# Designs tried in a protein design chat: VH-VL binders against UPF0179 protein Maeo_1037. Part 4

Target 1, 145 residues: UPF0179 protein Maeo_1037, of Methanococcus aeolicus (a6uvu3)
Amino acid sequence: MDKRITLIGSKIAKTGNEFIYCGVLEECSECRFKKICHDGLIVGKRYRIVSVRSAKHPCIAYGDGVKVIEVEPSNNFTILIESKKALEGLTLSHSDIQCNNILCKYYNLCHSEGMPEKYKIMELHEKIKCPKGNSLIKATVSTIN

## First folded at step 1 (VH-VL)

Design f6 (framework fv_felzartamab)
Fold by ESMFold2-Fast, scan of step 1:
Structure f6 (fold): chain C 145 residues (1-145), chain A 120 residues (1-120), chain B 107 residues (1-107)
Amino acid sequence: as target 1 above (145 residues)
Amino acid sequence: QVQLVESGGGLVQPGGSLRLSCAASGFTFSSYSMNWVRQAPGKGLEWVSGISSDSSYIYYADSVKGRFTISRDNSKNTLYLQMNSLRAEDTAVYYCARDFSYYGEPMDVWGQGTLVTVSS
Amino acid sequence: DIELTQPPSVSVAPGQTARISCSGDKLGDEYVYWYQQKPGQAPVLVIYEDSKRPSGIPERFSGSNSGNTATLTISGTQAEDEADYYCQAWDTSTAWVFGGGTKLTVL
């Protein structure tokens, strides 16, 4: 089956969001939901959230709790990039925006975990207003390795 | 022997700042979400702030948003609470508390608390 | 947002059953936790996930949670059970929320 069920942090549990599965954190070793949360996911593989269930559950790794989600594998993912580097078809080397504003609603799009060394810009979306003054645009990118 | 020891409390004037510390021992600090909970003299418990094991998720009670900052240093097994723009209503005993290792079991270990008094 | 309401005070005679309520809109859809606090001491968890006891907590402590009300029940109440009791639940907008607390007096 192409779709899988798992749990993810409530603040990022939105249809269309993507993440790279990085393996089990040490604090998850005693988690009651470890089996449903982590089983069947491949380390280093990117997943896209297809649906989100409404119930919210406590989680030690996520202070805001977790929600049950359905995911499918993805080679395309969404990130924020500098507008001056934003050209469809361009291949970029990964470079995180240096920012410590962890409460910013765009934080996870600026600081995607497990990014590949290089990616290709497939589609440009909306510009966002950065609190730090960076000129950023939302982009769908594809892994090339 | 699991222990949490708070420090840094004291008397401060309104508008002042204090930094609280919580030293953890007897468990793998980097594996647990941590919380600050306060209790005003003769009043009930109020959750103040929480931080995930890797600092990726941080939350604050509405009463302290914009004034308090929670942080942690996993290499030193220490939790912090930076308190700015202090008000009389922030006077309380501040506890640090560890979430349970199992999902759905919060705040199973508490420190003894440190008193913060905001007064002129 | 969930607001948790507890009675300020409950009194029972030794050996009688004490019941402390915690009410909130649709609270039965959330897990509820109960803490005991004695004067000058940090709180101690006595019930987690509605009805489970941590190791070391006497079996006379039990919990339930349905509809809008969670209840902490202490059967055969002992003098040592005299304390303040707080309920706690998860709320999406505020994270952890505590009830106002109930002073249990054993007379």
Scores: ipSAE 0.000, ipTM 0.472, lowest interface PAE 18.5, mean pLDDT 78

Design f7 (framework fv_felzartamab)
Fold by ESMFold2-Fast, scan of step 1:
Structure f7 (fold): chain C 145 residues (1-145), chain A 124 residues (1-124), chain B 107 residues (1-107)
Amino acid sequence: as target 1 above (145 residues)
Amino acid sequence: QVQLVESGGGLVQPGGSLRLSCAASGFTFSDYWMNWVRQAPGKGLEWVSGISGSGGYTYYADSVKGRFTISRDNSKNTLYLQMNSLRAEDTAVYYCARVEYYDTSGHPDYFDYWGQGTLVTVSS
Amino acid sequence: DIELTQPPSVSVAPGQTARISCSGDNIGSQYVYWYQQKPGQAPVLVIYDDNERPSGIPERFSGSNSGNTATLTISGTQAEDEADYYCQSYDSTSSVVFGGGTKLTVL
């Protein structure tokens, strides 16, 4: 198995959630979980949460504390794409939606960091109602070599 | 299977205090935001307060801010609402309701399960 | 801020289609949810995200939301559908806003 154990904010510690590992925060230098939290993760790589443990631990980087999670590298990502570009099997160049609403519940899916320059649409899911009026579809996409 | 059971309602004098409880069963309580929604006699629904699964985040309607305190005990699967400085306009049936998700600006998604409610009457 | 306006009452004969409106400025740009409440009972979610049905809600319930009006539609209305119906959305200043409610009478 190539699954890793790490810690992430309790609020986002849900099976199926994905995140881009951004490196060690300076605030983590004194953290008792520094080794388990950051060891073996690659900066800029996307991971998917495959299991969550119920115990919560205090963390200065997360107000609600952190939970132990099991992750695996994600080669397939969930993102939002414009409906007009949404066709299964198409290869697209990544382009972020022009939007500055950082409080939108879809902001992270529209503005994913670490996205490859090109990706292939593997599967289309539900249409998303954008508060700004953009016509969006939730999609599973895959990196290409 | 999901059940929410409210208790603690009753008659209280203006300016008084009352604490409501909601006992939850049939789901992992700590995974859900919990809410209080009230309904005055012959009136519509009004959202009162919400609390995150961990208890780390709380939100309140302006009408109750500073007077009401929402809290939870995940070891007992119980939600609480401490109501202070009660007014006649707080008279209502108080419902316990569950939400999976709040956005970062404090907007709850939808209320998927509700308790039967507990009546609070503020009158002399 | 947004106010959600519902008609206070709607009447239909059994088997007819009932339509309950929920009007608000630019409500079509926001999600709308619908609840059914029978006398002495707690509300029950019947529609979420404008037009989605929860598991266990009959197929005769459907929703739509565009422009300034969201609509709850009950096709082939049955006597058991008599209830108060509330719409819900949100505004920029509060976490949630409810419509005033509509009493559906099936006669």
Scores: ipSAE 0.000, ipTM 0.485, lowest interface PAE 18.6, mean pLDDT 79

Design f8 (framework fv_felzartamab)
Fold by ESMFold2-Fast, scan of step 1:
Structure f8 (fold): chain C 145 residues (1-145), chain A 119 residues (1-119), chain B 107 residues (1-107)
Amino acid sequence: as target 1 above (145 residues)
Amino acid sequence: QVQLVESGGGLVQPGGSLRLSCAASGFTFSSYGMNWVRQAPGKGLEWVSGISGDSTYTYYADSVKGRFTISRDNSKNTLYLQMNSLRAEDTAVYYCAKIWGTYSSLDYWGQGTLVTVSS
Amino acid sequence: DIELTQPPSVSVAPGQTARISCSGDSLGDYYVYWYQQKPGQAPVLVIYQDTKRPSGIPERFSGSNSGNTATLTISGTQAEDEADYYCQTWDSSTDYVFGGGTKLTVL
């Protein structure tokens, strides 16, 4: 198993939660866990929490403290895709939607970081009315092996 | 010039209690976590307990949980270790040590105070 | 729970290089610290964060940490380097974990 260990804020440290690794958030020279926090994880990659250790630890980056978690690369993502490309079981090459509205509540789902070059549509959810006029649908997608 | 001075060690009978103190100077005491580390005669170093600068977090080795209590008084620049239900295996020199950074290295150590648990 | 293993003793002649190992599972993922303790004295930090020397520690002391093993290296070992050396890291509970110590003898 390719499980990695890292630290994350206590409030989001729950088995099954996913996150995008963002890199150095605290001063490494002041943190006892520099290597465990930052080495072995890829910035922009999505990870899933597979176990959480019970003890809380202080951290300058997280006011409520952090917990040690075990993670693995996530194979499933929730994203928005163009409705015309939305067919369950279809394999698509990733292409970003052209939009610069960073204040849109859907921005992160339209511009999901850590996306693989190709993905398979596993499940389609609700349609989204885009303020810019794009016809979008929420989908659960899986990375291709 | 960082200085740590332990006191309160001595001879105590099994089941007894003892309170250790560590007087700190030369740094902003409340900004740094502190630890107690012990060393039995002729043996290696064993971590006992730690406390954050603001006392929000305390940590204990399994061998002392429920018996020892770490505390600090930042107004007096003093760290404490209350030791209850003492056992022969608690016999050791007890060092206080300063944490450098947020829970990182033990950059300064006191000279230690000897605790002997014997009848 | 990480456990740190050190050889109980290392012997070198004056002027030779001493190498003291500290082994633990995935130890390279943690910072390692080294302490020197002479008889009757408090420990002194000689290496912090794997490779760095505190002010006042001679250049002959150096450290490394990768994979499962951290190493304290003392080049051109001198009689005054004779001491017990302890490595230290943290476990998943943030407990300080010390190695069993290595007695360095300079013969």
Scores: ipSAE 0.000, ipTM 0.498, lowest interface PAE 15.0, mean pLDDT 78

Design f9 (framework fv_felzartamab)
Fold by ESMFold2-Fast, scan of step 1:
Structure f9 (fold): chain C 145 residues (1-145), chain A 124 residues (1-124), chain B 107 residues (1-107)
Amino acid sequence: as target 1 above (145 residues)
Amino acid sequence: QVQLVESGGGLVQPGGSLRLSCAASGFTFEDYAMNWVRQAPGKGLEWVSGISGSGTSTYYADSVKGRFTISRDNSKNTLYLQMNSLRAEDTAVYYCARHYDEGTLYWSDAFDIWGQGTLVTVSS
Amino acid sequence: DIELTQPPSVSVAPGQTARISCSGDNIGSDYVYWYQQKPGQAPVLVIYEDSKRPSGIPERFSGSNSGNTATLTISGTQAEDEADYYCQSYTSSGDYVFGGGTKLTVL
């Protein structure tokens, strides 16, 4: 029920599309639009675009520019989990992977703030190897009451 | 070396069935979504079907929905396309294609590696 | 639905710039991908996400996408660039769709 306003790449800014919020990149840390494009969104959580505004804005992080969109939360998150814990249909308690490499492209999926304490694995995706030796797999998970 | 090799094409009667296979090598097969793209003789490319890396999500073009089934066996590094109720307009070279993933989350929909293709001819 | 329109053929002399268009309603709001196909061969990805080149694709290949038209540009066109070129984007439902293809002739 909770509609939020954010900025997203103009290429995917279509009503009905879903996306996974990736968090603030280094290029966006000093962004003048930080409040609008990142405030109130949870890293790894899926959002559904419910409306798109026509104006296009330049943004270094997105290259092709961004559009203002209104979004509603989806019940799904995308996160990285240990491959040995990865089984579709399994219910897990969330625990962050311990890592301080903030420049890693997967950092925000390993350190998803606002994740529910329990979630169900809905779908498994590609495996990811990290420099720390962790064997990780990308997963779509759903929130549990 | 990264390679995709299709097999299983041939001549089949209208209303018949055929199963195509695509053998993958040189990369971690389960890390990539896979697709089938076809090309009728002398015509353009047409996307047919796609499947997620895990195999749980499948997608179909309207022209084949309900007749074709995509599947994969990650333990054998093999992609399949089960084709039922074949029609003359299904006659085409069928390509197996790897979904391009540069490590960006779900936003690149290119096909970066293609097999040589296998010809399916549907005629009497 | 979105339909992608390409010119059926484009001819250029060696060393000239070839431009191949891919037109669709509001296509500039979607990513566009370009493939090269030579006779008897499988397609090769030459541009992804409007303007990016895969590793191994010559610098002379570039792409752009805005409004209702995406363009593949080949600067200093060489004989080996003679091929069919296909653009790819999305339908309104998010399925993949290809343009009809353009035969590039280098004479």
Scores: ipSAE 0.000, ipTM 0.504, lowest interface PAE 16.0, mean pLDDT 79

Design n1 (framework fv_nezutatug)
Fold by ESMFold2-Fast, scan of step 1:
Structure n1 (fold): chain C 145 residues (1-145), chain A 120 residues (1-120), chain B 107 residues (1-107)
Amino acid sequence: as target 1 above (145 residues)
Amino acid sequence: QVQLQESGPGLVKPSQTLSLTCTVSGYSISSDYYWHWIRQHPGKGLEWIGSIYHSGSTDYNPSLKSLVTISADTSKNQFSLKLSSVTAADTAVYYCARDEWYGSDYFDYWGQGTTVTVSS
Amino acid sequence: DIQMTQSPSSVSASVGDRVTITCKASQGISSWVAWYQQKPGKAPEPLIYAASSLQSGVPSRFSGSGSGTDFTLTISSLQPEDFATYYCQQYDSFPLTFGQGTKLEIK
């Protein structure tokens, strides 16, 4: 559909990566890329990186620098869901998995920022062994409305 | 509407410094854009020389080594190119140009170009 | 440096013809290519950016395509005002580099 040009931290600037746009940072007020970084993106909306420029630019907001990326809106993303709810084609209401282990490498997939209230399971992937004992499976889901 | 206009000497002798100025109207060079110098030499096409941001930060084409300096005079809404130790290879049409979208690194507005001949 | 090579160096065509100009990068540059049109005695004017996005105000007969190393500019139905020299430019990395140009001549 509509493609936009923006900047993202160099570490995550890879084709296929997705992110949720969280708005402008005050530290970017003097950044040379302020307009390109922030104009045209909708806060809370998920974007997929379509293309990455190789050049790395210093930016006060990112210690490893930033790269110019081309993005498009994305309705699909990866999360962890309870195995008992894991059925392709099923529509679920969003509910965070009960867990307080913020140091878990899977924490962000269990407690995804900016999740819509409802999503549809598009594809099931591998099972994940949870340190807390939850039975989890990795899934690609799509927003509805 | 943004307009760019190059000015400077049409003839420069070998080993001298070439000095060109770009006057910008319709937009402040103190805005969040990069301002560039590009030249066009017969047989080589277009060659990017370098750019400046209003803070004084510059980027230069490494092939021009230490020979190039770009500076800005925000009070006159101008930016300038100095190319030292010129040779006949520096004979070209010189353009000033603006980035599209604040660092996109392709050019939405160009000056009309000024011809510079390096000859004795 | 990334080298941009255009082909052909010149092409002769008639009004109404479909014309395709090719640009090849010496290494992968994704879609970070712009195209410019230059008429004799005039500065270049932008036509296309990000390989396929049409610049505002440019007629729809112009289109761009390609990714990676191979890029094309197409004029679907040539008009008298389209006879000019066309340049590609990569903006994936510094230094910025241009193709050598393709001259579109009346047949």
Scores: ipSAE 0.014, ipTM 0.574, lowest interface PAE 8.1, mean pLDDT 80

Design n10 (framework fv_nezutatug)
Fold by ESMFold2-Fast, scan of step 1:
Structure n10 (fold): chain C 145 residues (1-145), chain A 121 residues (1-121), chain B 107 residues (1-107)
Amino acid sequence: as target 1 above (145 residues)
Amino acid sequence: QVQLQESGPGLVKPSQTLSLTCTVSGYSISSGFYWHWIRQHPGKGLEWIGSIYESGSTDYNPSLKSLVTISADTSKNQFSLKLSSVTAADTAVYYCARTSYWLGYSTFDYWGQGTTVTVSS
Amino acid sequence: DIQMTQSPSSVSASVGDRVTITCKASQDISNWVAWYQQKPGKAPEPLIYAASSLQSGVPSRFSGSGSGTDFTLTISSLQPEDFATYYCQQYEEYPYTFGQGTKLEIK
């Protein structure tokens, strides 16, 4: 669990706020802050803001500008699991979905980096039908030590 | 400034292969984005044709069967569409476009200006 | 394939009006709907993603709502630049599919 420095929209840059890192947005490709904004963050993982710097910086993605923030992982992952295996409070052993479709919009949620061998389902979200017809559900899971 | 620009013949004869190229400037197609072909028939809606990722992995609309091929040339920063055995039904404005790979950001955020293709003898 | 049906096919309105366009999916697509605006001779531009999230740079008079199979795009106070054709699109499942379009015309 490491602390990281990143940039986030001024309106949501408040100590205690949480957000799910969504990856590199199209507007970020030409941004001078791309490295500081995105380096070392895991797509689908929840982060908590622990400090906010007062200065605003211009940002292509945020019309109200961005502020420098320090974040720490919330110890949770957002992943996709088979709906038939999904029960809140259940502890599961990690098992990769056999799929090489890297064009799929869900690829990062099906193949999350850094997943522990075991995790506990904390919250179930929306159901998702993948392009291959699998019935999946989006879940917030917690690591087990 | 990211720009997409379609190029190719405006007139194709029935049974021939339609070949279109999308030239991307201001951004590398080897980035973490998906690159698409979408067409719009005269007086009708939009139809997604297919997509390609930097790895060469492709997805195609099943309604086009095995008639479509999309390929990328990273050295020229281009990706291309080939549609074989064309008929008058393939007359349309053809667009190239980009999407993000993240859940919730699957909008076509940047488009070319479109190129008109007429299939006629 | 998931079919997207828009209604109405056209609507006539005046500047300042509240305009509502609906979109119905042939099966449950959760909230995986985007809305686009297209002006004659131009490529479509995104307005809304994930049914209700406003795309960066889009005026706040545009809003989206709905879940499951029924979705709505609302323009709270129509401006002259809003006369265009609007499309919904599902991204729940490949192939991506669009509605047939709703043409917004000056009354």
Scores: ipSAE 0.000, ipTM 0.481, lowest interface PAE 17.1, mean pLDDT 77

Design n11 (framework fv_nezutatug)
Fold by ESMFold2-Fast, scan of step 1:
Structure n11 (fold): chain C 145 residues (1-145), chain A 123 residues (1-123), chain B 107 residues (1-107)
Amino acid sequence: as target 1 above (145 residues)
Amino acid sequence: QVQLQESGPGLVKPSQTLSLTCTVSGYSISSDYAWHWIRQHPGKGLEWIGSIYYSGYTDYNPSLKSLVTISADTSKNQFSLKLSSVTAADTAVYYCARGDEYSFYDTLGFDYWGQGTTVTVSS
Amino acid sequence: DIQMTQSPSSVSASVGDRVTITCKASQSIYSWVAWYQQKPGKAPEPLIYAASDLQSGVPSRFSGSGSGTDFTLTISSLQPEDFATYYCQQSESYPLTFGQGTKLEIK
């Protein structure tokens, strides 16, 4: 249903691989593939590769080039949450971190679009250094009703 | 086995809208590739007008973007060009073609073309 | 827009000749050039894609080479059916653009 076409590095362009979409790079602003590569993908969302095309295309973001892939969303989102709320297995209602620093490289992980109303913390990852001084940790979360 | 065929009126008056349709056989336009409109002015070279991807995304030549609309009717396996406010400069042979580097078979460039339809813009 | 410039605009040749047509892009297009043959009153036919890959069914006397900004189409031993106009086309950047064409004429 939610299958999308995009481009990813040739080394990781294998059926079954997953990746987290991190948004448009500055280098992509004039790329002929920008529309296909980036349209319809949600920053911080995990995608699974379901098919790989054979041709390799040049890309400044990937030294070995990129391949066209078909992806579908995984049921998981990667977000940043306050460390004090971070406990594996805990179910939380989503609320955005109170921050307006749109130039922060973590802004989209703190303010993920398309987040479900409730989610369960599946796995905790690394703590990040917040420029604003918040105590934040990266987490993989799963949707629930 | 893949065939494209243009159809539409051969004569259009200045300021009217030119409407052309491309009928595709032997391949589904919704399954892969991009589907393009290209024109050739009398005695001159080729000009890309725009495309519609199998996913429904459209790209238009910026020189024509305010004047051009490309759409698809997947139930009829057709895609169409509308070019508004035509002038004598729009007199050309119009081709539809399959192409794009996003194809399932990694086709680069335009691998199948219609035979072309001549459009004259004249009062 | 990327400008594609072909040289020469026309060339006269005899059957059996080696013919070379060049195409220059105004900026790097890597290998993203295709070549087409067009006979009078007919649609263009694809010859070469990705600078050097031969389209299925195209005779081996046709070959393409180049990368970056400079590309060539070579016909190693010209045949009577090869007299036509040839076009290069870039697919690196939108809008897609074509060269102005090279007319290959019989001497």
Scores: ipSAE 0.000, ipTM 0.514, lowest interface PAE 12.0, mean pLDDT 80

Design n2 (framework fv_nezutatug)
Fold by ESMFold2-Fast, scan of step 1:
Structure n2 (fold): chain C 145 residues (1-145), chain A 121 residues (1-121), chain B 107 residues (1-107)
Amino acid sequence: as target 1 above (145 residues)
Amino acid sequence: QVQLQESGPGLVKPSQTLSLTCTVSGYSISSGYYWHWIRQHPGKGLEWIGSIYYSGDTDYNPSLKSLVTISADTSKNQFSLKLSSVTAADTAVYYCARGLDYESSYGMDVWGQGTTVTVSS
Amino acid sequence: DIQMTQSPSSVSASVGDRVTITCKASQDISSYVAWYQQKPGKAPEPLIYDASSLQSGVPSRFSGSGSGTDFTLTISSLQPEDFATYYCQQANEYPYTFGQGTKLEIK
């Protein structure tokens, strides 16, 4: 099991809670916690909180501050896929969407680092509006052996 | 359970370099935390020497900065201390420890048992 | 560097006594204080973090309090295994600094 440390909002920092890592915001580039908060986490991957530290730290993304947590991965990821390929139960090979807009709030879900070569679509969610006009839908996917 | 164990020479001659290694079990150094070196002079209190973050970034006590180097070998799950140009004042018990610098309230939560170093001609 | 000053340097007490050890920082460190217990020949063991939070496994007779520059460690009913040297440490900034230690000895 691959345990990592990170920070998350104080109100949701509870042992047993799960979350999907959504990537780095532009505002985080100068944050003193950027390394501990973001290093080693995979965009779209689901993590479970296994321990929580008590102290609170200031955070731009969380108005009530953040706490240091240890997490372990689960095998589910949230990613954006082309709507034409989006069928629940389908197994797909990962392919990158051609886009260089790094300021897009969806950039990391479109260009997920550490994504497995193949994944199975478990659940389809909402369609998103792409600034470049791509037809994309948010999906929960699972790694396969 | 996470355990740390120091190793290195018990005797070092003045002007030589002291080299110590800390072996970590039960947790991968590459997965997080700061990894610290602390020493304790005979009959005295504790002195923080420096630390290395799992990414490789180091911080050193300013009083020792030109003399100290801390490095990590993630393949062996070890981190090490080199202290150059030692004198009798460097005689101490040396500890390695794990801590969260960003969670500054914790200090160091896991310590090695310590290794005694004597600097003598 | 932040200087940590403990008082007293030593205290003699009997089993069952309430013991208080104080620690003063040279500047405001909020609640970023840890306390350690060290027995002869052993490594320091963490007792308290964040000034008042008890480390897992530490008996409830230990408590910490304070904020800013003045901190205390209290043992409400001293037990035989508590005779040791106690250190405070600031974790507000590098270099981390420790108090000089308080030796708790049998009366």
Scores: ipSAE 0.005, ipTM 0.506, lowest interface PAE 9.8, mean pLDDT 80

Design n3 (framework fv_nezutatug)
Fold by ESMFold2-Fast, scan of step 1:
Structure n3 (fold): chain C 145 residues (1-145), chain A 122 residues (1-122), chain B 107 residues (1-107)
Amino acid sequence: as target 1 above (145 residues)
Amino acid sequence: QVQLQESGPGLVKPSQTLSLTCTVSGYSITSDYYWHWIRQHPGKGLEWIGSIYHSGETDYNPSLKSLVTISADTSKNQFSLKLSSVTAADTAVYYCARVYSDFWEGTYFDYWGQGTTVTVSS
Amino acid sequence: DIQMTQSPSSVSASVGDRVTITCKASQGIDSWVAWYQQKPGKAPEPLIYSASSLQSGVPSRFSGSGSGTDFTLTISSLQPEDFATYYCQQYYSFPYTFGQGTKLEIK
């Protein structure tokens, strides 16, 4: 349910593949597909590809072009959490990192739209160092407890 | 079925603002389609003017600069074109059209209004 | 802007003839081309989209081909109702641009 149409790099446009929506890229500002690529998608949310069209379309961000895909939300988000709270399998109550630097490349992962009040850490990824000194780690979290 | 109908003045004086409205029936303009204005000068080819999406976001032909405004009235299922500071060069048949928004195969103008003739003359 | 150039500007043909109209883009546009038919006093009607896909309800004697910069519209066996002006259009990028038109006239 709640299927959406978007565009993704042609090499990864395969039914069953999942991806994490990372927001609007600067290169997309002049793209005629900007609205369709980004309309209704939540930054940090994982989506599953349920169908793929064969036609390739030009894209500044993807050198081999993009394909139209139909996606449905996965119950997983990618977010940044404090390293001290990062334990795979742990269930956390949502607590925003206090930061108003909206120009930070990590801002949307620290302040993800649509985060539930509780989430479970499913997988830990790479650590990042916040420009403001926070020790943060990228994590895949589940909205289902 | 989907139908588009243009309406507006057939005669406009130079330097005035041309206002045209497109009434859509059989389909809601709040859908995921783009709604466009296109014109055709006498004996000439077609020229794209601009578009509006249901969010209210607009795109305009750069050659028309800041002279064009497109807006939507969802309560009446209409979208409108305003072209300011018109000259004799703006004499044309004006069409409203819908773009097929299924991007699987690309987009094209699948439904057109019948066109309304606008003459700019003093 | 992407310039679309049609050739020829006019064609004289007889019922039953095979007619080919060409359209050239000033840069690569993949398959992002549509073809329209316009009769005097009427709005354009779509014939072909994505360079080669036939619009629903359009007779199979119409076909499109091409990719990149060179595109063709073919009418395999002209009927009396096919005498009209034909336009190509690119929808690869804004602003959308049209060819200048090809007028198909009876011999």
Scores: ipSAE 0.000, ipTM 0.512, lowest interface PAE 11.0, mean pLDDT 79

